# Ledger of designs, part 105: VH-VL binders against q9h9l3

Target 1, 176 residues: q9h9l3
Amino acid sequence: PRKMVAIDCEMVGTGPKGHVSSLARCSIVNYNGDVLYDEYILPPCHIVDYRTRWSGIRKQHMVNATPFKIARGQILKILTGKIVVGHAIHNDFKALQYFHPKSLTRDTSHIPPLNRKADCPENATMSLKHLTKKLLNRDIQVGKSGHSSVEDAQATMELYKLVEVEWEEHLARNPP
Below, E stands for the ipSAE of ESMFold2; O stands for the ipSAE of OpenDDE; V2 stands for 0.75 times the mean of E and O plus 0.25 times the DockQ between their complexes.

## First folded at step 7 (VH-VL)

Design d13 (framework fv_amlenetug)
Fold by ESMFold2-Fast, scan of step 7:
Structure d13 (fold): chain C 176 residues (1-176), chain A 122 residues (1-122), chain B 108 residues (1-108)
Amino acid sequence: as target 1 above (176 residues)
Amino acid sequence: EVQLLESGGGLVQTGGSLRLSCAASGFTFSDYAMTWVRQAPGKGLEWVSAISGEGDSTDYADSVKGRFTISRDNSQNTLYLQMNSLRAEDTAVYYCAKDWDQYSYGYAFDYWGQGTLVTVSS
Amino acid sequence: EIVLTQSPGTLSLSPGERATLSCRASQSVSSDYLAWYQQKPGQAPRLLIYGASSRATGIPDRFSGSGSGTDFTLTISRLEPEDFAVYYCQQYDSSPYTFGQGTKVEIK
């Protein structure tokens, strides 16, 4: 059985002038796009900037949010030992305070065959929105009310599935 | 005042083992990821390993994976690097360093120890 | 693994002059995840810049960073005697976190 999930996180601004990024929502989907986890997460520090235009997070979402330490434990139980797919996934792992093995990590912002299919330079970092529009003919992150981490995680899994066979064969022959 | 102090370096034969320690003070140790960075004589910096604030998540450079183990004791404010199966190319000054960001990991390092020299020879 | 190449290897200048140091990545690096360090002989590295352009606490205004994609620059607008050192760039966009080989800024 396929031990693969996709993740997307939303961050809010904490610390001086809101320049520190703290986890405030996490969504995880399985291979078929079914939601395994989707919770608003309360940072252990004061939120200075909700970054609502991008995060979609508002003060009301924090009222019943899962405290960071508890949410992190739940999330790591889902991720541990699985192939984890994400877009610019290093940001998600940083916010989770988690180091996932690179042999089990698939970052759709750094897969040369995926960029090639989108007619983009292989070494470039393309946005999730651009790749999803180009390869799946779907508009995500529309409007000014913030992104849906569920939508982003689902799109990320679908993008990876376009190159999965080719990329897994490449990784088997060229282990990281 | 943030302070990091490494110890445990020395001369070791190839194939041997050595344990490095880093004593931390002046900040809430368990809130920050910690890292080891090494520098071979006359060469540049090379990241070796990182550990989460709680100590439940670790990462390693390919050159040391399977041979080195990073760990921490948050009750003693101490970071460790257990080095096994040492090779001549492991000869370097080893620095412990603190991640600058309390709430996110894998960032730049704002405080560094003075370093401890490890020399591996036959 | 992202390889960072710094140039020049050595930059010989006098106090008061402007220093411009380059760091080029083998693949695109988000500007949010590039740092610069200063190291003097016998000392640990000191963080100067993070996020390509943000000065670390206590770092003088004469230090500035810029760049995006694969090309990044550290500028020291007016060298002071204490600025003669080796400078390293570092990316923390993806593991493993890699450093450039360094640029030595020395007195002419």
Scores: ipSAE 0.399, ipTM 0.787, lowest interface PAE 3.1, mean pLDDT 89

Design d14 (framework fv_amlenetug)
Fold by ESMFold2-Fast, scan of step 7:
Structure d14 (fold): chain C 176 residues (1-176), chain A 122 residues (1-122), chain B 108 residues (1-108)
Amino acid sequence: as target 1 above (176 residues)
Amino acid sequence: EVQLLESGGGLVQTGGSLRLSCAASGFTFSDYAMTWVRQAPGKGLEWVSAISGSGDSTDYADSVKGRFTISRDNSQNTLYLQMNSLRAEDTAVYYCAKDWDRYSYGYAFDYWGQGTLVTVSS
Amino acid sequence: EIVLTQSPGTLSLSPGERATLSCRASQSVSSDYLAWYQQKPGQAPRLLIYGASERATGIPDRFSGSGSGTDFTLTISRLEPEDFAVYYCQQYDSSPYTFGQGTKVEIK
């Protein structure tokens, strides 16, 4: 497969003590950074903690949000068979209740060449904000009103493109 | 009361096939991811495969990828593991287990079956 | 893949004593995705702790979990006869969902 997309999800807290991360927004962009999907998503359970400082989600966004079951179906149709790029992407897949093939998954929080390029320890998990500032000289997630999942997905794709050739060669020699 | 009951284990020759079943009761089966975890005699636990609640998403350990297929029948509350091209290294007790998390996949397992022994030899 | 290393391999103690079991990850694991299991011979594993520190339903409060990053600990504050078993840690932060090799808590 040659098609590649980048994803970023925002989660809210549900369940006991708000400890369960439930999908509340998903953005997907193509290789060029064009938006393929961007919807607020209504969790099937009561929202205990909007986590607004990080998620950017407020009660108003839930009024016309797409129900989880419908949104999940739409998202999976876009992801299936494609190379999916994300940052700490296992959290996004957990929120989607989805297992994407490891051979088609690219996690910018766990790509040693990317950390090396940013002058960071290769085995460290660096934040998307930090890597984007260091490597793209761009500030994302600015302010205290929460993150833009579109902005994060776009930054994630651009970060991956910096190491794409090297990392794809590595994966071809060392299949996951 | 949550119950998981495995069946289908037994003695098979190398290169052979077996199909394991796990009958589930006491919870809304289709809301939970399910997994198979195995344990070779005298050894530790090894995750084998997982399947989403709807059954439309699956994942496998590299050691079984291409040989094992996980599936489920939500109308019958049953989980399956089809094992092909069996090797001596596949000899283990196979456990069926339920994900603890209903709203998002946690992939930690709160209820386990009794296990079914699969012995591969020639 | 994330490798989990448990120590010690065997812990010999008497009832009433405190047991402290270590689980070290080869790379950082979110504390939200670390679990502990108990297994007795011939039995299926039993979930004790999930999310590094949250007790599973029905688990006595003498069991507690702690830790973050690469270092996690299971503590049994006062061993009861039924607590002598093998204990496994498990990460569910990323696939494959790996287990540690186990720590055997045996009676002295």
Scores: ipSAE 0.198, ipTM 0.735, lowest interface PAE 4.7, mean pLDDT 89

Design d15 (framework fv_amlenetug; at its last look DockQ between E and O 0.03; V2 from the best seeds 0.00; counts 0 for: pae E 17.5 > 2, placed apart)
Fold by ESMFold2-Fast, scan of step 7:
Structure d15 (fold): chain C 176 residues (1-176), chain A 122 residues (1-122), chain B 108 residues (1-108)
Amino acid sequence: as target 1 above (176 residues)
Amino acid sequence: EVQLLESGGGLVQTGGSLRLSCAASGFTFSDYAMTWVRQAPGKGLEWVSAISGEGDSTDYADSVKGRFTISRDNSQNTLYLQMNSLRAEDTAVYYCAKDWDRYSYGYPFDYWGQGTLVTVSS
Amino acid sequence: EIVLTQSPGTLSLSPGERATLSCRASQSVSSDYLAWYQQKPGQAPRLLIYGASSRATGIPDRFSGSGSGTDFTLTISRLEPEDFAVYYCQQYDSSPYTFGQGTKVEIK
């Protein structure tokens, strides 16, 4: 757990038909769940679809948001050299144009022991909401006004901690 | 308009080295992630390596990790692939390709170079 | 890793006929992050379709894509002589971004 953080991002739709998922908010927490970073981020391209139902992003959040290039630099300084935990974290890295080493990446949507604890098929991709409810008895992403990336990052770290010992031992024997 | 031109391919012996270049024009080079995709003779497409627009982040297929190094010179609009410890199975046409989306990564490749052939023999 | 399987391996047709090409994924592809490319002998691949069904700029309307989840189709409504080529599907949902093995559309 030494140099370990959890990340969760909110995306808006950009590009043709809103097909591209562009970073609009990023939250990073430490091992204990303390917030290290939480900023609204202005995408460099025109926002076609705010996806507010899921992202919680509205036009007003963009008026003083951190420009993408600056936010990316800040985020990468926090992530570099650390074990980074996320849920479907490839989406976050995709939007950051960032390649985090596989050996330092922990994706709670692809940890078979975690699914096993939740009585789910080991190779299924379960939602963060489902795993959090099943394993932590906590409801996250409630209502229809959008998700909290801070809440999601905190839940993701807590989920990882349930399988940390077992999974780190597995990775030591089977390096990615 | 958008153009990618590869060079540097050739015949090399197993264990040897080659450096491929890709000259880009017609777009803001530093804003786009770039990738190398290879194709063995008569076979399909295989992703090899990617680099962020600023050149500060890179990724590699497991088959080439530790042997290949991707880099870029944004002042010259040029992408590179340094290939070391070459094996017979590295024989392929190597294409450079541009990510479709500006500032993100992992969307379809909208423009490709003509390819450069690398033949590795014993 | 998502494995893409294309079928048939070879499709032999005449100009004017309809071509239907299949691409099946080993697991669900999210957000319709599926693309199709055309490759002619001695040439680089050319992007045809992105987002499973959206034509790339400059692509004729005889090319169409459909499907979701694990089952995707590329349709060429009326083959032109220049359409005889190899076609590849690609998923860009998760790394590594993988390609199918290709379907060759050849003249009968």
Scores: ipSAE 0.777, ipTM 0.894, lowest interface PAE 1.0, mean pLDDT 92
Fold by ESMFold2, look of step 8:
Structure d15 (fold): chain C 176 residues (1-176), chain A 122 residues (1-122), chain B 108 residues (1-108)
Amino acid sequence: as target 1 above (176 residues)
Amino acid sequence: EVQLLESGGGLVQTGGSLRLSCAASGFTFSDYAMTWVRQAPGKGLEWVSAISGEGDSTDYADSVKGRFTISRDNSQNTLYLQMNSLRAEDTAVYYCAKDWDRYSYGYPFDYWGQGTLVTVSS
Amino acid sequence: EIVLTQSPGTLSLSPGERATLSCRASQSVSSDYLAWYQQKPGQAPRLLIYGASSRATGIPDRFSGSGSGTDFTLTISRLEPEDFAVYYCQQYDSSPYTFGQGTKVEIK
């Protein structure tokens, strides 16, 4: 089978009033959950709002962070040609200024069989935290220190594995 | 029938340059990633470099990074390896290999060429 | 970089015997990203096993692979004369896509 990775990103606020979401951390894990990439990333624009409560990003993380252009090149090299799993993954690709082929993209927020396993409406958009608690009996995103993109990427891969066979067969019959 | 034929090997002095070619046939060349793998005489296999089917993504082993450049010409069904600043440790048989997956690299190599010998002498 | 260490370096056996070849990784490799190759003198390598345990097209069922994480095994259940060769494992999980140093299977 085609190689598969999971990605999760954390964003900070840039632009007027900090309303623009800019990439400040990216984590990528392989099928077994081993970390392939985990870097703090310096946005090209001034950070207006670190959003630390949710992002976990602090000013000190930016001091030695990898510049966005360099980090993007490293990340895209890992993603190219692979099945990429994420949760609400459009936001991650937008932050990377990148479009991954739809046929190679898996979004755990939009997989009907996964919702069915969680006893949720098939067309609902469920949070990663809720799906992980319900289906893996694991609490993620705990506390006030913000999310861990490593933890979230690992959870996303484990969730996908629960429906991988069924969903890959469905996509083979119904190409996007 | 998939066929890969390397050429351009030979004797070259340390610090010199050489360009290897790999002529491909029997498959839609642009659909598949391609890889160079080398084998020093009497030694094991070493992955060297890979390129995606459209040529928009490349990767290199640390031992050759900055000295070697992989490229492809999909209109001529040809893979290239430009080798600069050659060292004695670059002496090897160089194989081109077809990745079995469409569009990307880093998958098993289901077809290999015959190899071409590069000898770097002082 | 993931280093693959194969053992033994040389395995001397007779036709009809069972061969067991080991490949140990310096860090975890997904079983989906491990391959085995066979190479005879003067020939290019031939893909035997991918995904740790799946046989490539045209590979006889006497070849089997197993393992996960850091420990992988190639088994040849009953050696045939054509199986005496050098065998390499390769991980293709992360760049650089490294090979083991090889195990030579030779006639005793």
Scores: ipSAE 0.000, ipTM 0.489, lowest interface PAE 17.5, mean pLDDT 88
Fold by OpenDDE, look of step 8:
Formats: structure tokens, sequence, C-alpha cells
Structure d15 (fold): chain C 176 residues (1-176), chain A 122 residues (1-122), chain B 108 residues (1-108)
């Protein structure tokens, strides 16, 4: 079986009025939750909105941040050939400007068995915070200091592990 | 709207030179790698050359190495292909293609120009 | 280089029928870095599928890609009149980023 990693990214606002979401932090953990990658990333464009209350990103984090081009290369090297788990992962891939093979992607925001286990509607999109609380009895994204992408990536992996067997079997029978 | 417009094609004698241009608009040109793909009349597609967004990296098919040079002027939003020592087998429609991936070439092309015809006669 | 061989060379079908196109690689294509393009007469190619099985933006559901390693397939579940064209596979695993020779889907 292929190796599995979980990814979570934080974005800042660039472009006119800061409406463009640009990668500013990326965290990747392995199946056991060990951190494989965790870097602040410098967008190629001027940051207009740090979105700190959500992203946790501050101006000081960008002083020694890894340039986007370099960081992207590092991240893609880690992701290549692996099953990548994330929550609403399309946003992370968009920020990375990278398309991971659909067959190797797992999005915990779109796994009906996971929602069912959390007593949520199967077709609803639930937040990572909500699922983590319900299924892992753990509070994430607490406080006003912003999210921790490492914590979020770890939670995402743990959530997926709860339904891994069932979901992998489903995917085998119903390939995307 | 993304637009790619090739120009510079025409008739040239074997051994001659020609410079193609591709004018790009509708996106941040310097953020994306650009590629030239050619298609001989009635034949399939052939990857020719690619250049990174910043122009600091290039790659070429073996069939054109040493003869063709890809370059770009990001201030003008223009991609170029300098073709020297042209051969009959270089006869083709040359397409300018935008790489889907930012900052790196080799990824699929999500936008193509209409192409410009290069005919090399003996 | 990775050589991509498409089959069949020509596929003659009627509207409403299922089309299955094959692309075989001379060596394994890592991470399923395979794309499919459609080209109509007198037009530039259009991206259909990337990552072997992901539809590009705006591509109808009737188009699907599958496969891994050395064997890849493009399927058109129900051919529409506008689907009669030439289809190319391309690998972007390693340079040179080669294309298959193409499969022509023509009306029977």
Amino acid sequence: as target 1 above (176 residues)
Amino acid sequence: EVQLLESGGGLVQTGGSLRLSCAASGFTFSDYAMTWVRQAPGKGLEWVSAISGEGDSTDYADSVKGRFTISRDNSQNTLYLQMNSLRAEDTAVYYCAKDWDRYSYGYPFDYWGQGTLVTVSS
Amino acid sequence: EIVLTQSPGTLSLSPGERATLSCRASQSVSSDYLAWYQQKPGQAPRLLIYGASSRATGIPDRFSGSGSGTDFTLTISRLEPEDFAVYYCQQYDSSPYTFGQGTKVEIK
C-alpha cells in the first residue's frame, strides 16, 4: 500500500483587496502524526491581508519565510506518489497550484461514513473543528491566535483513520 | 479571458532562421511556465520546448536542441522561439501553450493559441 | 524517453455509443501524471483530463479517465456529435513530455 500523509495549509490575502488566497504556511504529517514538513511560506505577491485570526500568520512570520517556488518544490516532493489526506483539501491544492491525482486524494470533508459516525448528515460539509470534537473529543483551533496547521493536519489524519478501512473498501469498489 | 496569439510563421528555406512570438494576455504571465508544441501537417502533437515563469530554466526536445532557443519577455507578456538551421521536418503548426502549473513547466496545458504555420522548403 | 502508444488508431462509432481509448506507456508514469487532450479539425487541442482521472474545468461528465502505471484509458460514456475528434494522451512525469500518436474518433 502507498504511504499516507495529511496536509493542511494556511493562506493570506494577496492581490486587489486581498481576495486572492496565497499559501503562507504548509504542514504535512505522516500516518503516525509525525511532522514531515512545517514551513512559513512567502507568497510571490505583496500580502494585503494576513487573515491572522484564522491563519495565525503575522508579518514577523514572513521575515524568514521560504519563497513559494522553493517551498512548493519541497512539498510536491513529499506528496508525490502518496495518498494525501486533507480537509476541504481542494483549497490546499489550489493554494499550492498543484493537482494531486484524484485516486490518491482523501478529503475528510466529503466522507459520508465519517459524518455518519459523528451523527451528522452524510451529505453535509462539516468543519474540521466540529468533527474533531465529536469523534476525537479534542478541541482544535481554540483561541484568537489563529489555527495551527500542524494540529489541523494531525486531526485530519486521525479522523481519516477512524473510517480508513471502510472508505478504502468503498473506493476500491467505486473508484473516483 | 486568457488569450494566446502566435505570430512569425511563414515560408523559409532549409538552413534558414525564423523567430516565433506569442503574445499573452488575461493572466499573470510571469507566474506561469510556457511551452511550444508543434504539429506537422496531418500528424500528432510534439513537445518542443518549455521555459519557466521567470525564464531561468529551459528545456528542449532532442530534435531541436542546439538549433532552437526559447525565451520570454515578461515585461511584454511575450514568449519567443528562435529557430535556426531549420529542416524540412520542422515544418509544422507551432502552438504556444500555457502550463497549468505555476512556476514550473512540464504540467498539462490548459490554454493554447491557434498556432502559426512554419513551412521549411528544400 | 517515455513512449506513449495509443489504440486504436481510429475508432468508428455512432452518437450515443460508448468510446474507450487506450494509452500505454513504455515505462511506468509516476504519480499518474497523464493528461488527455481533444483536438477538433482546425482547432488547437483542449485539455480534458489531468492526473489520469481528473476532469479539467468545464469538461462534461461523460468524459472520464482511468488507469495507472503503464495503462491508461479515456472513456466517453455516450458520444455526442461534438465529441468526434482526435484524442491525445500526454505524460508529464519526465522530460521530454511526450504525446501519444493520437486516436481518431470518427462517426460511423
Scores: ipSAE 0.000, ipTM 0.560, lowest interface PAE 11.4, mean pLDDT 91
ESMFold2 (binder alone), look of step 8: mean pLDDT 90; pTM 0.916

Design d2 (framework fv_amlenetug)
Fold by ESMFold2-Fast, scan of step 7:
Structure d2 (fold): chain C 176 residues (1-176), chain A 122 residues (1-122), chain B 108 residues (1-108)
Amino acid sequence: as target 1 above (176 residues)
Amino acid sequence: EVQLLESGGGLVQTGGSLRLSCAASGFTFSDYAMTWVRQAPGKGLEWVSAISGEGDSTYYADSVKGRFTISRDNSQNTLYLQMNSLRAEDTAVYYCAKDWDRYSYGYAFDYWGQGTLVTVSS
Amino acid sequence: EIVLTQSPGTLSLSPGERATLSCRASQSVSSDYLAWYQQKPGQAPRLLIYGASSRATGIPDRFSGSGSGTDFTLTISRLEPEDFAVYYCQQYDSSPYTFGQGTKVEIK
């Protein structure tokens, strides 16, 4: 079987008025939820807005942070050849400036059976926090200090495991 | 300096076989996906096949599936294309090319070889 | 298989003019899974744009890409003499990856 990992990234605002999302932290966990990678990442551009309420990133985390170019190489080496699970994962790949094969990508924000189990409209985009509460009875992204990308990656993997057999069978019959 | 040098092209009869090679230098070969793209005389580009850096994923155009096999030897920095059951429509210049991105799957290609001509008589 | 159709087939312009090249897909492509190449006679192709809008290393800022869904555009804001060539779009959204048939940009 092909190995599977889950990823979650945190972004800060760079560029004019802080409107550009730049990678500032990345966490990757394996199938069992063990951490394979978790680093703060220094964007190549000046940080205008740390977006701390959501990202959990503060100026202190940028001290000794891994430069983007180096971190990107480390991350992509882990992702290559694996099934990558994420939530709204296109945002993570965009921040990484990376194109993972669609056949090896699993986006828990776009899996109709997962929404169905949560009593949500099948084609709606539900938040990770909502799906985790409904299906795993767990509160994530709690408080005002920002999100934990490790916690989010772990929750994302657990959510995918709820529909893995059904969804993999669907994909085998209906390749993307 | 990145260099890609194709070899193995030539004249072959319909139904025959050829193996193309692409010798790579100037970059960490195993970190990059590689591809073969062909161009028939006077025509446009046609993607043929791609292989991931570690060789764990391969992709093929429908026109060559079951006849062509892409492979690589990372210890020798060499890419291969084994072509079987050749047809007249396989006549083309064959380019090897390197993905622009590290640890990718052969999406877009920043360095190309000079090409090697394969002529299949009909 | 996603078929890419480029238009016009030939674009005749003078140096200094703006060139706009179209690439249309037979089915929806993520805007991030499209590349553009330039090819001159007797030469291998040269990557210009990847991810629909990102310029490759060393490519002048007069080249820009845009578009989403089924409609993509390559724009050359001010043609230089060296820009007269054949241009190809390529999608890598789904296998098999495919190229358009090309647009020739020639001197008027």
Scores: ipSAE 0.087, ipTM 0.673, lowest interface PAE 5.9, mean pLDDT 90

Design d3 (framework fv_amlenetug)
Fold by ESMFold2-Fast, scan of step 7:
Structure d3 (fold): chain C 176 residues (1-176), chain A 122 residues (1-122), chain B 108 residues (1-108)
Amino acid sequence: as target 1 above (176 residues)
Amino acid sequence: EVQLLESGGGLVQTGGSLRLSCAASGFTFSDYAMTWVRQAPGKGLEWVSAISGSGDSTDYADSVKGRFTISRDNSQNTLYLQMNSLRAEDTAVYYCAKDWDRYSYGYAFDYWGQGTLVTVSS
Amino acid sequence: EIVLTQSPGTLSLSPGERATLSCRASQSVSSDYLAWYQQKPGQAPRLLIYGASSRATGIPDRFSGSGSGTDFTLTISRLEPEDFAVYYCQQYDSEPYTFGQGTKVEIK
């Protein structure tokens, strides 16, 4: 079996009106949910909006954060050649300035069998919080202090494991 | 000023190969993702391929995957598209374009080259 | 993939008139990740709007973008002679990045 990891990134707002999403934290867990990587990351440009309610990032976290260039190198070494699981994972890859092979990418926001198990429309994009509550009976992203990317990565891996056999068989018959 | 100058287009037979080049100037080339977008005669725009600023990450449209290879030489400020096993449906003007923001990849493209015509015939 | 459908296909107007161009997505697109381009015959596309509503550098005030979810609009408040061109919307919310089929704004 090919090695598999799950990733979740937190982004802050940079650029004009803070509309650009820049990486500020990344968490990667292995198949069993053990943390392989979890660092605060300093964007190469001025942070306009910390988006703290969602990201959990505050100015204090930037003081000892790993510079983006170094963090990116570390993260890509972990992701390369592995099946990478995420939720709305294209946002994480954009923040990393990285193109992971589609054949090795699994996005839990776009897996029809997973939505079906949650009694949701197959073509809808459901939030990680909703799917986790419905299928794992677990509350994540609670409160207003921001999300835990470790918690989100762990939940994402567990969600994928619910449909792994079925979805890998589908992908083998219908390569991306 | 930002400038992108394409070259390498021309007439090629079905099954043949061509390499396109895009010479960049006026910005820190290695900080920006670059892309190739094509436009068939009288048709709209179709994204073909993208490459990260460092060159260590690439992505392709399904229609060209396995046949086209994007690469870059940051020391020469040049972007390339190697096109193999060309088909009639690859006939198009090929544009190179620069991502608008250095801080995130896969966004809108703020500067484009003039385009180079590739005609694939039998 | 996200399919972008533009309407109308052709918009025939006179200089001085207001142009309203529509772009409809097959699934929800974050407004942060929608762009508009202008293309004149024989020329490369020119970025007008990014993030659904932010004007690119050097773009005149008469161009504005709006919308969210699946429905986006480009408005040209008072057409100048140089504005007669083809306009494309683009989403960059998810790969593959896709363009609409274009709307041609032509002189009556």
Scores: ipSAE 0.007, ipTM 0.564, lowest interface PAE 10.2, mean pLDDT 88

Design d4 (framework fv_amlenetug)
Fold by ESMFold2-Fast, scan of step 7:
Structure d4 (fold): chain C 176 residues (1-176), chain A 122 residues (1-122), chain B 108 residues (1-108)
Amino acid sequence: as target 1 above (176 residues)
Amino acid sequence: EVQLLESGGGLVQTGGSLRLSCAASGFTFSDYAMTWVRQAPGKGLEWVSAISGSGDSTDYADSVKGRFTISRDNSQNTLYLQMNSLRAEDTAVYYCAKDWDRYSYGYAFDYWGQGTLVTVSS
Amino acid sequence: EIVLTQSPGTLSLSPGERATLSCRASQSVSSDYLAWYQQKPGQAPRLLIYGASSRATGIPDRFSGSGSGTDFTLTISRLEPEDFAVYYCQQYDSYPYTFGQGTKVEIK
């Protein structure tokens, strides 16, 4: 079987009024939840809005952060050829300026069996926080100081493992 | 200021090939993802393909995968769409458009070219 | 893929009137990733609204967007002659990016 990782990214606001979302942190964990990558990333543009309530990013984290171009190369080396799990993962791929093959992508916000297990409509897009509470009985993204991308990546992998056998069988019969 | 100019459209037979170009000016081309969006005569908009600012990441609508190839030449500020194995349903005006989000991919498109017509017939 | 359904198909109104255009999504779309475009005959689309409610640079304040989840609205508070056009919504929350089929705002 192919190796599997889970990813979660944090973005800050750049550009006019901070409307542009730029990558500022990325965490990647392996199948067992061990951290493979976790770095603060320096956007090429001036940061206008740290979005700290959500991102957990502060000015101090940027002092020795890895420049975007270098961080992107490191991250893509880890993701290439692997099954990548994420929640609303297209946002992470957009921030990375990266297109991962659909056949190797698993988005826990778009897996009908996972929503069904949580007693949610199959077509609804449920938050990571809600699914984690319902299915793992665990509270994540607690408080107002920002989310932990490591915690989010770990929760995402655990959620996928609940439906992995069923969903991989479905994908083998119905290739994306 | 910002300008996008498409060219290369025309009449082509089913199974044929065509290459579209989009000349960009007025912004730092390599900092922005670019996209192709098409519009069949009298119909709505359909996203076709996108490419990252550096050119090393691309994606395609399922209807064109394996037939179309998006590419860019950042030294010439030009975006391309190589169209192979053309079908009648590929008939449309093709627009190139600039992602409004710098150093990212896949936001709303803030600037569009005037479009170039591709007509595919037997 | 997320399907966006716009209604009505055609709005026939006079200058000075208020226009209200609807866009409904087949699945929930974050309001951060919903845009509206204007297209006039023979012209390329023009970005009006992004993030469901933020006006793009240079767009007059008579244009406003609202909504969340599956229901989004574009409002033109007082139609000017130049506002008669086709309007499209677009989601950029998930791949593939999809557009609605359009609403035509025409002179009565």
Scores: ipSAE 0.006, ipTM 0.534, lowest interface PAE 10.8, mean pLDDT 87

